# Ledger of designs, part 4: VHH binders against Probable asparagine synthetase [glutamine-hydrolyzing] (asns)

Target 1, 187 residues: Probable asparagine synthetase [glutamine-hydrolyzing] (asns), of Dictyostelium discoideum (Social amoeba) (q54mb4r2to188)
Amino acid sequence: CGILAILNSLEEASKLRKKALSLSSRLRHRGPDWNGIYQSSDSILTHERLAIVGLENGAQPLLNEDETIALTVNGEIYNHEKLREDLVATGKHTFKTHSDCEPILHLYEDKGDDFVHMLDGDFAFVVYNKKANSFLAARDPIGVVPLYIGWHKDGSIWFSSEMKAIKDDCYKFQPFPPGHYFSSKTK

## First folded at step 17 (VHH)

Design i3 (from o4 with Y106H)
Fold by ESMFold2, fold request of step 21:
Structure i3 (fold): chain B 187 residues (1-187), chain A 117 residues (1-117)
Amino acid sequence: as target 1 above (187 residues)
Amino acid sequence: EVQLLESGGGEVQPGGSLRLSCAASGFTVSSSYISWYRQAPGKQREWVSTIYSTGRTYYAESVKGRFTISRDNAKNTLYLQMSSLRAEDTAVYYCVRGPYTLGQDHWGQGTLVTVKP
């Protein structure tokens, strides 16, 4: 599976969309593929997955109830049942899928940047709140799941599962270090 | 206010043992994943070990079988039990709740472990 996220771009939305779809296609692997996309006026998240895998789990990016929060994620969240139970118990959230990663959406909604410590899993993700114009990317403390970060000259921040999706457009890029997060709010 | 305070560092002979402590305040240690990192002079910060809220533990290959991460929920404290210490284990050790912010250069004071030549 492959993720690409381009956050807070100054590029025209239609052109950004075409660019992101082209770059996301570089993340495809052998066999039938699935491509999902979520876009706002200045940001876009994509997900590539084998079409056979995940048909029952719903398409990514995953969305909250009013589709203001989107998540693109690779990995597994082992304590998802406990997280889901606690989130449902608040009375504030309704889950849409059986994905083990869906709790991340509602944790971000409830806790902003202060939830990654609660996750037990192998992961790399980007979660984006269109309403707040905020985002957060994180990678598990061991670094099991790959992630890269890049900086574009228009000020946008790029994230991808593989360097080949960002290396031609970003003037600076590097592996996203394990056990770290990047938040739009810390800029 | 979330805080983690490291202690227990010191000088030790090769092959010796030390136990580092990480006292937590402002949160319950069992609610979070918490990691030990270390940084030797002139080197990059290196992940050492993580304990998840579930109790699941992981270790860097370089310390497997020699270091044990644990927590005492009653004292709200984590520990890193180190044994069979080697010169390459000399570093300042830090404990961190959850992820570091990318680009942060400040980890708190840490606790210095020096393994004598």
Scores: ipSAE 0.696, ipTM 0.862, lowest interface PAE 1.0, mean pLDDT 88
Fold by OpenDDE, fold request of step 21:
Structure i3 (fold): chain B 187 residues (1-187), chain A 117 residues (1-117)
Amino acid sequence: as target 1 above (187 residues)
Amino acid sequence: EVQLLESGGGEVQPGGSLRLSCAASGFTVSSSYISWYRQAPGKQREWVSTIYSTGRTYYAESVKGRFTISRDNAKNTLYLQMSSLRAEDTAVYYCVRGPYTLGQDHWGQGTLVTVKP
């Protein structure tokens, strides 16, 4: 699977979409693939996966109830059942999929940046809140799943599972180190 | 307010053992993954071990088989049991809840472990 996120870009929306789709295609595998995209006025999240991957995990990016929060993620959340149970018990959330990663959406909605410590899994993700114009990227402490971060001249922040999707457009880029998060609130 | 306070550091001979403690407040240790990091003089900080909320544990290859991460929920405290200590284990050890900010890391005082004859 491949992920790409472009956050707070100044590029025109149509051009940004074209760019994101082009770059995301670099993350495709040989064979039939599925592509998902979520776009706001200044941000785009994409996800590439093999078509043979079961749909029971939900098409990505994953979206919350009103589609104001989008999540693109690689990896697996091992304690997803417990997280789901707790979130449902609050009475505030309705799950749309059986994806092990969907709890990330609702946790972010409830807790903002302060929830990643609750996760048990191998993960690299970017979650974006269109309504609040905020985002959070995080990678597990072991670093099982790769993630890269890039900085664009227009001030936008880019994330990708592979460097080849960001290196041509960003003036600075690096591996996103394990055990870290990057928040729009502290960028 | 979330707080973590490391203790238990000291001087020990090679092959010796030492147990570090991390007293937590403002949250329950069992609800979070917490990690130990260490920084040797003149070196970059490195990940040592993590215990997840589920109780699953991971270790850096350099400490695997020698170090054990655990927690006491009643005391809301994290531990790092170190055995077969080596000179290269000399470092300031830190405990951290969850991930920390890229480029703007907040670190406490840590606890110094010195392994020398």
Scores: ipSAE 0.903, ipTM 0.954, lowest interface PAE 0.4, mean pLDDT 94
Fold by ESMFold2, fold request of step 21:
Structure i3 (fold): chain B 187 residues (1-187), chain A 117 residues (1-117)
Amino acid sequence: as target 1 above (187 residues)
Amino acid sequence: EVQLLESGGGEVQPGGSLRLSCAASGFTVSSSYISWYRQAPGKQREWVSTIYSTGRTYYAESVKGRFTISRDNAKNTLYLQMSSLRAEDTAVYYCVRGPYTLGQDHWGQGTLVTVKP
């Protein structure tokens, strides 16, 4: 599966959408699959399911109840059942899928930037809150799942599973280091 | 305030053993994944081992079979038991409640391990 996220762009929304769909298509390795896409006025998240790699559960990006929070993710969250049980016990959250990654949505909602340490898994993700205009990207401590970060001259921050989706547009890009997170709040 | 304090470093002969400690405060050590990293002089920091909140452990290939990560929940402390030490293990060792913020370029004090002849 392939991730592309472009956060807080100054580009006009329809042009941003065309750009993101074109770049996201570079993450496909066989015939056309439907893109999962989530867009706000200045941000866009996409997810491509790759037939060559293992499948994520549920259609992505994953969304919370009122669709204000979106998650694009590759990987597995092994302790998802415990995380889900704890989140349900708060009485604050309704789960929409059986995806092992869905707890990330509600952890971000509840804990902001202070939840990634709770995850037991192999992962790379971007979670975005449209209402707060905030986002967080993270990669597992071992680096099992690939992720890249890029900076665009318009101030937007880009994330992708593969460098080829961001290398032509970002003036700086690098592998996202394992065991790290990037937050819109601390930049 | 989340705080991790490394200790237990020192000089040791090749083939020797050493146990590093990482005392945690501001959080329960079993609630988080915690990693050991190391940095030899003039080199990039490298991942050594991780223990997840679930108790699952992972090791870099270079240390697998020689190092053991563990924790003592009663003391809120993480350990790295090092055995069969080699010259290549000489480094400052750091423990980290993951994840680090991207762009963070200062680590805690760490604890120095020096493997001598």
Scores: ipSAE 0.639, ipTM 0.842, lowest interface PAE 1.3, mean pLDDT 87
Fold by ESMFold2, look of step 17:
Structure i3 (fold): chain B 187 residues (1-187), chain A 117 residues (1-117)
Amino acid sequence: as target 1 above (187 residues)
Amino acid sequence: EVQLLESGGGEVQPGGSLRLSCAASGFTVSSSYISWYRQAPGKQREWVSTIYSTGRTYYAESVKGRFTISRDNAKNTLYLQMSSLRAEDTAVYYCVRGPYTLGQDHWGQGTLVTVKP
């Protein structure tokens, strides 16, 4: 499974899409699979799966009801049932999939940057709100799921499951440290 | 205002024990995952242990079998019980609610543990 996200690029949208699809293909492992893409004028999120198992859990990136919020994620959220129950109890959200990661969408909508502490799991994700033009990336406290962060000369911030998707384009890149988050709000 | 206050550090001999405390205010300790980190002088900060909201616990390999993280929900407090202490356990220990912001380096004061040679 592979994540690539490029946030707030100055590149023209069609060129950005072409670049992202090319780079995301480096994350494809053996076997036929599908890919998913979500794009705005300056940002793009992709997700690659290696197997057909789990197609019923919703294609990624996962989307909220009006498709203004998108999530690309690897990992498992162990306490997803409790999170879902609490979110449903607010009366504000309609869940669309059985994915254990779907609560992240609604938590971001409701709580902004102040929700990652509520997630029991191994995970790496990027969540993006197109309407607010905001994003957040996070990695689990143990570092089970890989994630890398990169900085591009045009000011965009890149996230990927593997260095090979970002190393040729970013002037600086590093492993995303476990137990941390990066927010567009605090940059 | 969310706050975590570490205490219980001190000096011990090799093989000794200490219990660190992390008193929480502004949130309920069972609603979040909470981690202990440590930093020895001149070294990078290192993850030690995490307790999840469900009560599941995880440990760095370097401390597994010697340290135990726990919580007391009635006192809204977490603990790190450290046993069989070694010189390499000497560090300032920090209690952290959820993730830290990438690029910030403000960890609070922590509590110093010194294991004598």
Scores: ipSAE 0.752, ipTM 0.888, lowest interface PAE 0.8, mean pLDDT 88
Fold by OpenDDE, fold request of step 21:
Structure i3 (fold): chain B 187 residues (1-187), chain A 117 residues (1-117)
Amino acid sequence: as target 1 above (187 residues)
Amino acid sequence: EVQLLESGGGEVQPGGSLRLSCAASGFTVSSSYISWYRQAPGKQREWVSTIYSTGRTYYAESVKGRFTISRDNAKNTLYLQMSSLRAEDTAVYYCVRGPYTLGQDHWGQGTLVTVKP
């Protein structure tokens, strides 16, 4: 699986989409793949997965109920059942998929940046809130799942599971270190 | 306010044992994954171990079989039991509720572990 996120770009939407799709295609490596895309006026999230991966786990990017929050994620959340139960019990959330990662969406909605510590898993993800124009990227403390961050000249922030999707467009890029998060609120 | 305070460091001979403590306040240790990191003189900080909210634990390859991460919920304290200590284990040890902000390393004072004959 591959992820790409371009956040707060000044590029025209159609051009941004073409760019994102082109870059995301670099993340395809194993036969027939599925590509998912979520786009707002200035941000785009993509996800590449093997076509054989069942849709029951939810096509990515994962979306919340009103589709104002999008999540692109690689990895697994091991305590997803408990998280799901707790979130459902609040009466505030209706889950759309059986994805182990869907709780991330709702936790972000409820708690903002301060929820990643609640996760048990191997993960690298970018979650984006269109309504609030905010985003959060995080990588597990072990670094099982790779993630890279890039800075674009227009001020946009880029994330990808592979450097090759970022390095050509960003003037600065680096591995996103394990155990870290990056928030639009603190950038 | 979330706070973590490390203690228990000291000087120990190779092959010795030491237990570090991480006293937490402002949150419940059992509700978060908390990690130990260490930084040796002149080296980069490295991940040592993590205990997740579920109680699942993970270790760096360099410390597997020698270190044990645990927590006491009643005391709201994290521990790192170190055994079979080696010279290369010499470092300042930090405990952190994960994750921490990229570019904003808010590290506590840590606790120094020195392994030498």
Scores: ipSAE 0.898, ipTM 0.951, lowest interface PAE 0.4, mean pLDDT 94
Fold by OpenDDE, look of step 20:
Structure i3 (fold): chain B 187 residues (1-187), chain A 117 residues (1-117)
Amino acid sequence: as target 1 above (187 residues)
Amino acid sequence: EVQLLESGGGEVQPGGSLRLSCAASGFTVSSSYISWYRQAPGKQREWVSTIYSTGRTYYAESVKGRFTISRDNAKNTLYLQMSSLRAEDTAVYYCVRGPYTLGQDHWGQGTLVTVKP
């Protein structure tokens, strides 16, 4: 699986989409693949997966109820059942998939940036709120799942599971260190 | 306000043992993953261990089998039991709830562990 997120780009939407799809395709490695995309006026999230991976866990990016929040994630959330149970108990959320990662989406919806500490898993993700034009990226403390961050000259912030999707367009890029998060609210 | 305060550091001989404490306030330790990090003089900060909300634990290879991370829910305190200490374990040790902000360059006071003959 591979993820790419371009946040707050000044590029024209159609060109941004074309670029994102092209770059995301670099994240394909083996066999027939599937890609998903979520795009707003200035931001785009993509997800590449092997076609052999069933859709039972939900196509990515994962979306909340009104599709104003999108999540692209690599990894596995081990305490997803408990998280789901608690979220369902609130009566505020409707789960659309059986994905172990969907709780991330709803936790972000409820708690903003302050929820990653609740997770048990191997993960790297970017969650984007279209309404607030905000985003959050995070990587697990062990660093099991890779993530890179890049800075574009137009001010946009890029995230990818592989550096090759970022390095050509960003003037600055680096590995996203394990156990860290990046928030648009604190940048 | 979320606060973590490290203690228990000191000087110890190689092969010795030491237990660090991390007193938490403003949140429940059992509801979060909390990690120990350490930074030796002139070296980069490195991850040491994590305990997740589920109680699942992980360790850096350099400390595996020698260090044990645990928590006391009643005391809302995190611990790092260190045994078979080595000179290379000398560092300031920090405890952190959840993830760090990218670019964060200042941490808490930490607690100094010095392993020397």
Scores: ipSAE 0.881, ipTM 0.944, lowest interface PAE 0.5, mean pLDDT 94

Design i3 (from o4 with Y106H)
Fold by OpenDDE, look of step 17:
Formats: structure tokens, sequence, C-alpha cells
Structure i3 (fold): chain B 187 residues (1-187), chain A 117 residues (1-117)
């Protein structure tokens, strides 16, 4: 699987979409399947699915109930059952998929940036709130799942599971260090 | 407020053992993944070990078989048992709840471990 996120771009929406689709295609390794794209006025999240990944995990990006929050993620959350149980118990959330990663989406709704410490898993993700125009990226402490961050000249921030998707467009890029998070609220 | 305080550092001979402690306040240690990091003189900070809320543990290759991460829920304290210590284990050791903010290093005081003859 491959993820790409472009946040707070000044590019025209149609051009941004074409760019994102082109770049995301570079992340295809085991089949031509495209899971999906989520786009706002200035941000876009994409996810490339491997052919072996079942549809029961839901097409990505994963969306909350009113589709104002989008999540693109690679990896596996091992304590997802417990997290799901707790979230369901609140009566505030309706789960749409059986994805082990969907709890990330709803935890972000409830807790904002302060929830990643609750996770047990191998992961790299970007979650984006269209309504608040905010985002959060995080990578597991061991670094099992890769993630890269890039900075574009227009001020936009880019994230990708592979450097090839961001290196041509960003003037600065680097591996996203394991065990870190990046929040638009604290940048 | 979330706080972590490291202790237990000191000087030890090669092959010796030492146990570090990390006293937590403002949160329950069993509800979070917590990690040990270390920084040697003139080197970059490196990950050492993590214990998740589920109790699963992971270690850097350089410390596998020698270090053990654990927690006491009753004391709300994290530990790092170090054995077969080597000179290259000399560093300031830090404990951290969850992820760090990229570009912002809010590290505590840490505890110094010195391994020398």
Amino acid sequence: as target 1 above (187 residues)
Amino acid sequence: EVQLLESGGGEVQPGGSLRLSCAASGFTVSSSYISWYRQAPGKQREWVSTIYSTGRTYYAESVKGRFTISRDNAKNTLYLQMSSLRAEDTAVYYCVRGPYTLGQDHWGQGTLVTVKP
C-alpha cells in the first residue's frame, strides 16, 4: 500500500488532483488498484491498495460520519478491538468498516492530537480535518512502516510512504523519523 | 500535566548491570506506549526500547538480549534493566510517552549511564 497527502496547497484544485493522481501512481507495486482520493479546496489524500488487501478493510481514505475527516494509513493496529469497543461505548461513533485502522479516525475526532500513545501497532498515517483545516501525521516508534515528509515552495506540506512521490516537487524532503508526530496545530 | 522523571543512572564497569526507573505522573503507564531513548556524547539520539499498552515490547538490535523494559502499574513506573553493559552503552537515557513532536525536542533531564573500567 502507498499513501500520499498534500496539505494546504495553493495550486488550483484540478491541477492538484492531476498531480496527486500522477504521483500516487508511482506508489503502485502489486497491481493497478486505486482505493480512492479525498480532496478539499487546498488538500488531498490518496491511497494505493495492494491487490492482496481485502475490501473488508474498507477503501481508503477512511472517512468519519460526516466525511469532514479523512485518514490515509499504512500498517496494522494490533489493539484495534479494544479501541473499537471503547469508542463504540461512547455512543458517539458509527463504524463503517472492519478496518483495524478506523479507530485512529475516531480517536482523532475525540482527542485531537493526543491519542497516538494509545496505539499498539506498526503504522504511518495522515489524518486531515477539512472543517478545521488541520492535520496530523504520525509514525510508529520502531519505524516498521515508512513515511517521508516534504516541503513545497507554496508552503504546502507533503507526506508519502515513498520518497519518489514527493522528491520532484518538494524543495526539501526527509524521512519522517520513527516515533514522531507532526501537527498543523503546533507547526 | 504529563510528567516523566528518569533515575538510576551511574557509573558501572563493563559487564555490569544497572536498572533505570521512570516515574510517571499525570497519566497511567499501562494506558500508553512508553519508550526509552539514549544519546551518547557527540552522537544522535537513538531509540532503545518500547513497551506498548498491551504489554508488548520491542528493542533496538544493539540492546536485544541485554536490556529488559518493564513497568509496575501499582507504582506507575517504567523500568529498564540493563545487563552485560558495554562502553558503547554510555549515554544519557530518556523515557518518553508516545511520539515526539517533529522539530520540537522537549526532553527531560534524563539519567546518565557511564560504562568504564
Scores: ipSAE 0.882, ipTM 0.944, lowest interface PAE 0.5, mean pLDDT 93
Fold by ESMFold2, look of step 20:
Parts: structure tokens; sequence; C-alpha cells
Structure i3 (fold): chain B 187 residues (1-187), chain A 117 residues (1-117)
């Protein structure tokens, strides 16, 4: 499975979509046969997966109830049952899939940037709230799941599972360090 | 306010042992994953060990078999038991709840472990 996220781009939305789909296709060997996309006026999240292995996890990017929050994620969240139980108990959330990663959506909605410490897992993800115009990317403490970060001249921040999706467009890029998160509030 | 306070560092001979403590306040230690990192002079910060909220533990290859991470929920404290210490274990050790924020310029005080060559 492969992810690509481009956040807060100045590129025209139609051109951004074409570019993102082209770049996401480079990740096919991580997740051939299917791709998903979520786009706002200036941001886009994609996910590539093998159709057969992803049936139980639902289509990605995963979306909250009113589709204002989107999540693209690779990995497993070991304590997902407890997280889901607690989130359901608030009465504020409706889960749409059986994905072990779906709790991340609602944790971001409820807790903003202060939830990654609650996740027991192997993961790399980007979660985006178009209403708040905020995003957060994170990688597990061991670095089991790969992630890269890039900076584009137009000010957008790029994330991908592999550098080949970002190296040609970003003037600076690097592996996303294990055990870190990047928030749209980070300077 | 979330705080983690490291202690227990000091000087030891090669082959010696130390136990580091990480006292937590402002959160319940079992509600989060918590990691030990270390930074030797002139080197990048290195992950050492993580204990997950469920109690599962993971170790860097360089310390596996010699270090043990544990926690005491009643005292809201984590420990890093270090044995068979080597010169390359000399570093400042840091305890952190969850991830660092990317671009963070300080990591707390840490506790210094010095293993004589």
Amino acid sequence: as target 1 above (187 residues)
Amino acid sequence: EVQLLESGGGEVQPGGSLRLSCAASGFTVSSSYISWYRQAPGKQREWVSTIYSTGRTYYAESVKGRFTISRDNAKNTLYLQMSSLRAEDTAVYYCVRGPYTLGQDHWGQGTLVTVKP
C-alpha cells in the first residue's frame, strides 16, 4: 500500500489532481489494482492498495461522517478495539468501516494534535481536516512503516510512502523520522 | 501539564549496571506509548526502547538482551534497566511520551550515563 499527500498547494485543483494521480501511480507496487483520492481546493490525499488485501479495511482515504476529515494510512493499530470502544462511548462518532486505523480520524477530530501517543502500532499516516485547514502526519516510534516528507516551492508540504513520488517536485525532501509527528502548526 | 523526569544516571565500569527512572506527571503512564532515546556526544539521537500502552516492549538491536524497559503503574513511573554496559552506551538518556514534534529543538534534561572506556 502506498500513500501520497500534498497539503496546501497553490496549484490549480484540476492540475493538482492530475499530478497527484500520476505520482501516486509510481507507488502501484505497494498497492496495485486500486487507488483512492480525497481532494479539497488546495490539498489532496491518495492511497494505493491491492484490492484483494484491502477489502476488510474499507476504501481509503477514510472519511469521517460529514467528509470534512480524511485519513490516508499504512500500518496496523494494535489497540484499535479499546480506542474504538472509548470513541463510541462519547456518543459523538459513527464508524463506517472495520479498519483498525479508523479511530485515528475521530481522535484527530476530538483531540487535535494530542493523540498520537495513544496509538500502539506500526503506522505512517496523514490526517487532514478541510474545515479547520489543518493536518497532521505521524510515523511509529520504531519506523516499521516508511514515510517521506518534502517541501515544494509553492509552500505545500508533501508526504509519501516512497521518495520516488516526491523527489522530482520537492526542492527538499528527507525520510520522515520515526517517532515524530508534523503538524500544520509546526514552524 | 505533561512531564517526564529522568533520573538514575551516573558513572559505571564496563559490564556494570544502572537503572534509569522516568517519573510521569499530568497523564497516566499506561495510557500512552513511552520511549527511551539516547544521544551520545557528536551523534544523532537514537531510539533505544518503547513500551506500548498494552505493555508490549520493543528494543533497538544495539541494546536487545541487555536493557529492559518496564513500568510501575502505581508509581506512574517507567524504568530502563541497563546491564552489561559498554563504552558505546555512554549518552544522555531521554524519556518521551509518544512522538517528538518534528522541528523540536529541546528534549528535556535527560540523565547522563557514562561508561568508562
Scores: ipSAE 0.753, ipTM 0.887, lowest interface PAE 0.8, mean pLDDT 89

Design i4 (from o4 with Y100F)
Fold by ESMFold2, look of step 20:
Structure i4 (fold): chain B 187 residues (1-187), chain A 117 residues (1-117)
Amino acid sequence: as target 1 above (187 residues)
Amino acid sequence: EVQLLESGGGEVQPGGSLRLSCAASGFTVSSSYISWYRQAPGKQREWVSTIYSTGRTYYAESVKGRFTISRDNAKNTLYLQMSSLRAEDTAVYYCVRGPFTLGQDYWGQGTLVTVKP
């Protein structure tokens, strides 16, 4: 499974989509893949997964109710049941899938940048709020799930499961360090 | 304000033991994953151990079997029990709630552990 996210690009939207689809196709390594796309005027999130793994609880990127928040994620959230129960108890959220990662959407909505410490799991993700034009990327403290970060000359920030999706376009790129997060608000 | 204060560092002979403490304020220690990191002179920060909110624990291979992370919820405090200490364990140790901000350059004072020759 592979993720690619390009955030706050100056590229025209149709050209951005074409580029992202071409780059995300590099993340396909095995039999037939399925991909999902979420796009705004200047940002795009993609997810690639193996068709032979079968259906999970929902297609990615995962979306909140009004589709203003999108999540592309690899990994597992071990304490998802507790997180979901607490979020449902607030009365503010309705879950759409059974994905163990869906709580991340609602935590981002409720807590902004201050929720990653609550996640017991192995993970790498990018969550994006189209309405606020904000995003957050994070990687688990042990570094089980791979993630890379890149900087493009137009000011956009790129995230990918593999370096090959970003190395040709970004003037600087590096492994995303375990136990870290990157926030559009702290930049 | 979220705050973590490390203590308990000092000098110890090879093969000795120390217990580090991490006093937390501004949050409940059982609501978060919390990690110990260390940094030796001239080295990058190294992950040592994590305790998850559920109480599950994980260790770097270099310390497995010698170090134990634990917490006391009533005191809102975490501990790192270090045994069979070696020269390569000499470092400043840091207690961290959840993730660092990428590019973060301040991570607190930490507590110095020196394993004597």
Scores: ipSAE 0.734, ipTM 0.884, lowest interface PAE 0.9, mean pLDDT 89
Fold by OpenDDE, look of step 20:
Order: sequence, then structure tokens, then C-alpha cells
Structure i4 (fold): chain B 187 residues (1-187), chain A 117 residues (1-117)
Amino acid sequence: as target 1 above (187 residues)
Amino acid sequence: EVQLLESGGGEVQPGGSLRLSCAASGFTVSSSYISWYRQAPGKQREWVSTIYSTGRTYYAESVKGRFTISRDNAKNTLYLQMSSLRAEDTAVYYCVRGPFTLGQDYWGQGTLVTVKP
């Protein structure tokens, strides 16, 4: 699986979409692949996966109830059942999928940036809130799942599971260090 | 406010043992993943161990089999039991809750561990 997120871009929407799809395709590996995309006026999240990977976990990016929050994630959340149980118990959320990663979406809704410490898993993800124009990226403390961050000249922030999707367009880029998060609220 | 305070460091001979403590306040240790890091003089900080909210634990290869991370929920305290200590384990040890903010490098006081004959 591969993820790409372009946040707060000044590029025209159609051109941005074309760019994102082109770059995301670089994240494809051997075999038939599937891609998903979520786009707002200035931000795009993409997800590439092998087509053979079951759809029972839901297509990515994962969306919240009103589709104002999108999540693209690479990895696995091991305590997803407990998280889901707790979230359901609140009566505030309706789960759409059986994805182990969907709790991330709803935790972000409830807690903003302060939930990543609750996760047990191997993960790298970007969650984007269209309504609030905010986003959060995080990588697991062990660094099992790779993530890179890039800075574009237009001020947009890029995230990708592979550097090759970022390096050509961003004037600065680096590996996203394990056990870190990046929030638009604190940048 | 989230706070972590390390203690238990000291001087020990090679092959010796030492237990570090990390007293937490402002949050419940059992609801978060917490990690130990260490920084030796002139070297980069390195990850040592993590205990997740679930109780699952992970270790750097360099300390696997020698160090044990644990927590006491009643005391809201994290521990690092170190055994078979080596000279290369000499470092300041830090405990940290959750993820770091990218671009910010805030660390507590840490506790110094010195392994020497």
C-alpha cells in the first residue's frame, strides 16, 4: 500500500488532481492495483493498494459520516477492536467499514491532535479535516511503516509513503521520523 | 499538563543491573504508549523501548533480551529494568509519552546511566 497527501496547495484543482494521480501511480507495485482519492479545494489524499487486497476493509481514503474528514493510512492498528468499542459506546459515531484503521478517523473527530498515543499498531497516516482546514500526520514509534514529508514552494505540505512521490515537486523533503506527528495547528 | 520525570540513574559496573523509573502526571500511563530513549555523549538520540496502551512491548535490537519495559498503573509509573549492562549503554535516558512534535525537540531532564569498570 502507498499513501500520498498534498495539503493546502495553491494549484488549480484539476491540475492538482492530475498531478496527485500521476505521483500516486508511482507508489504502485507489482500486480493489479487500485487507487482511491479524496479531494477538497486545496487538498488531496490518495491511497494505492493491491487489487487483491480485500475490499471488506473499505476503500481508502476512509471518510467520516459527513465526508468532511478523510484518512489515508498505511499499516495496521492492533487495538482497533477496543477503540471501536469505545467509540461506538459514545453514541456519536457510525462506522462505515470493518477497517482496523477507521477508529483513527473518529478519534480525530473527538480529540483532534491528541489521540495518537492511544494507538497500538504499525502505521503511517494522514488525516484531513476539510471543514476545519486542518490535518494531522503521524508515524508509529517503531517506524515499521515508512513516511516522508515534503515542503512545496506554494506553501503546501506533502506526505508520502515513498520519497519518489515527493522529491520532484518539493524543494525540501525528508523522512518523517518514527514516533512523531505533524499538525497543521502547530506548524 | 503532561509531565514525566525520570529517575534511577547512576554508575554501575559492566554486567550490572539498574532500574529506571518514570513518574507520570497529567495522564494515565496505561492509556498511552510510552517510550524510553537514550542519548550518549556525542551521539544521536536513539529509541530504546516502547510499551503500548495494550501492554505490548518493543525493544531496540541493541537492548533486546537485556532490558525490560514495564509499568505500574497504580503508581502511574513507567520502568526500565536494565540487566547485563555494557559500556555502550552509557547515556542519558528519557521517557516520553506518545509522539513527538515534528520540528520540536523537547526533552525532560532525563537520568544518567554510566556503565564503567
Scores: ipSAE 0.876, ipTM 0.941, lowest interface PAE 0.5, mean pLDDT 93

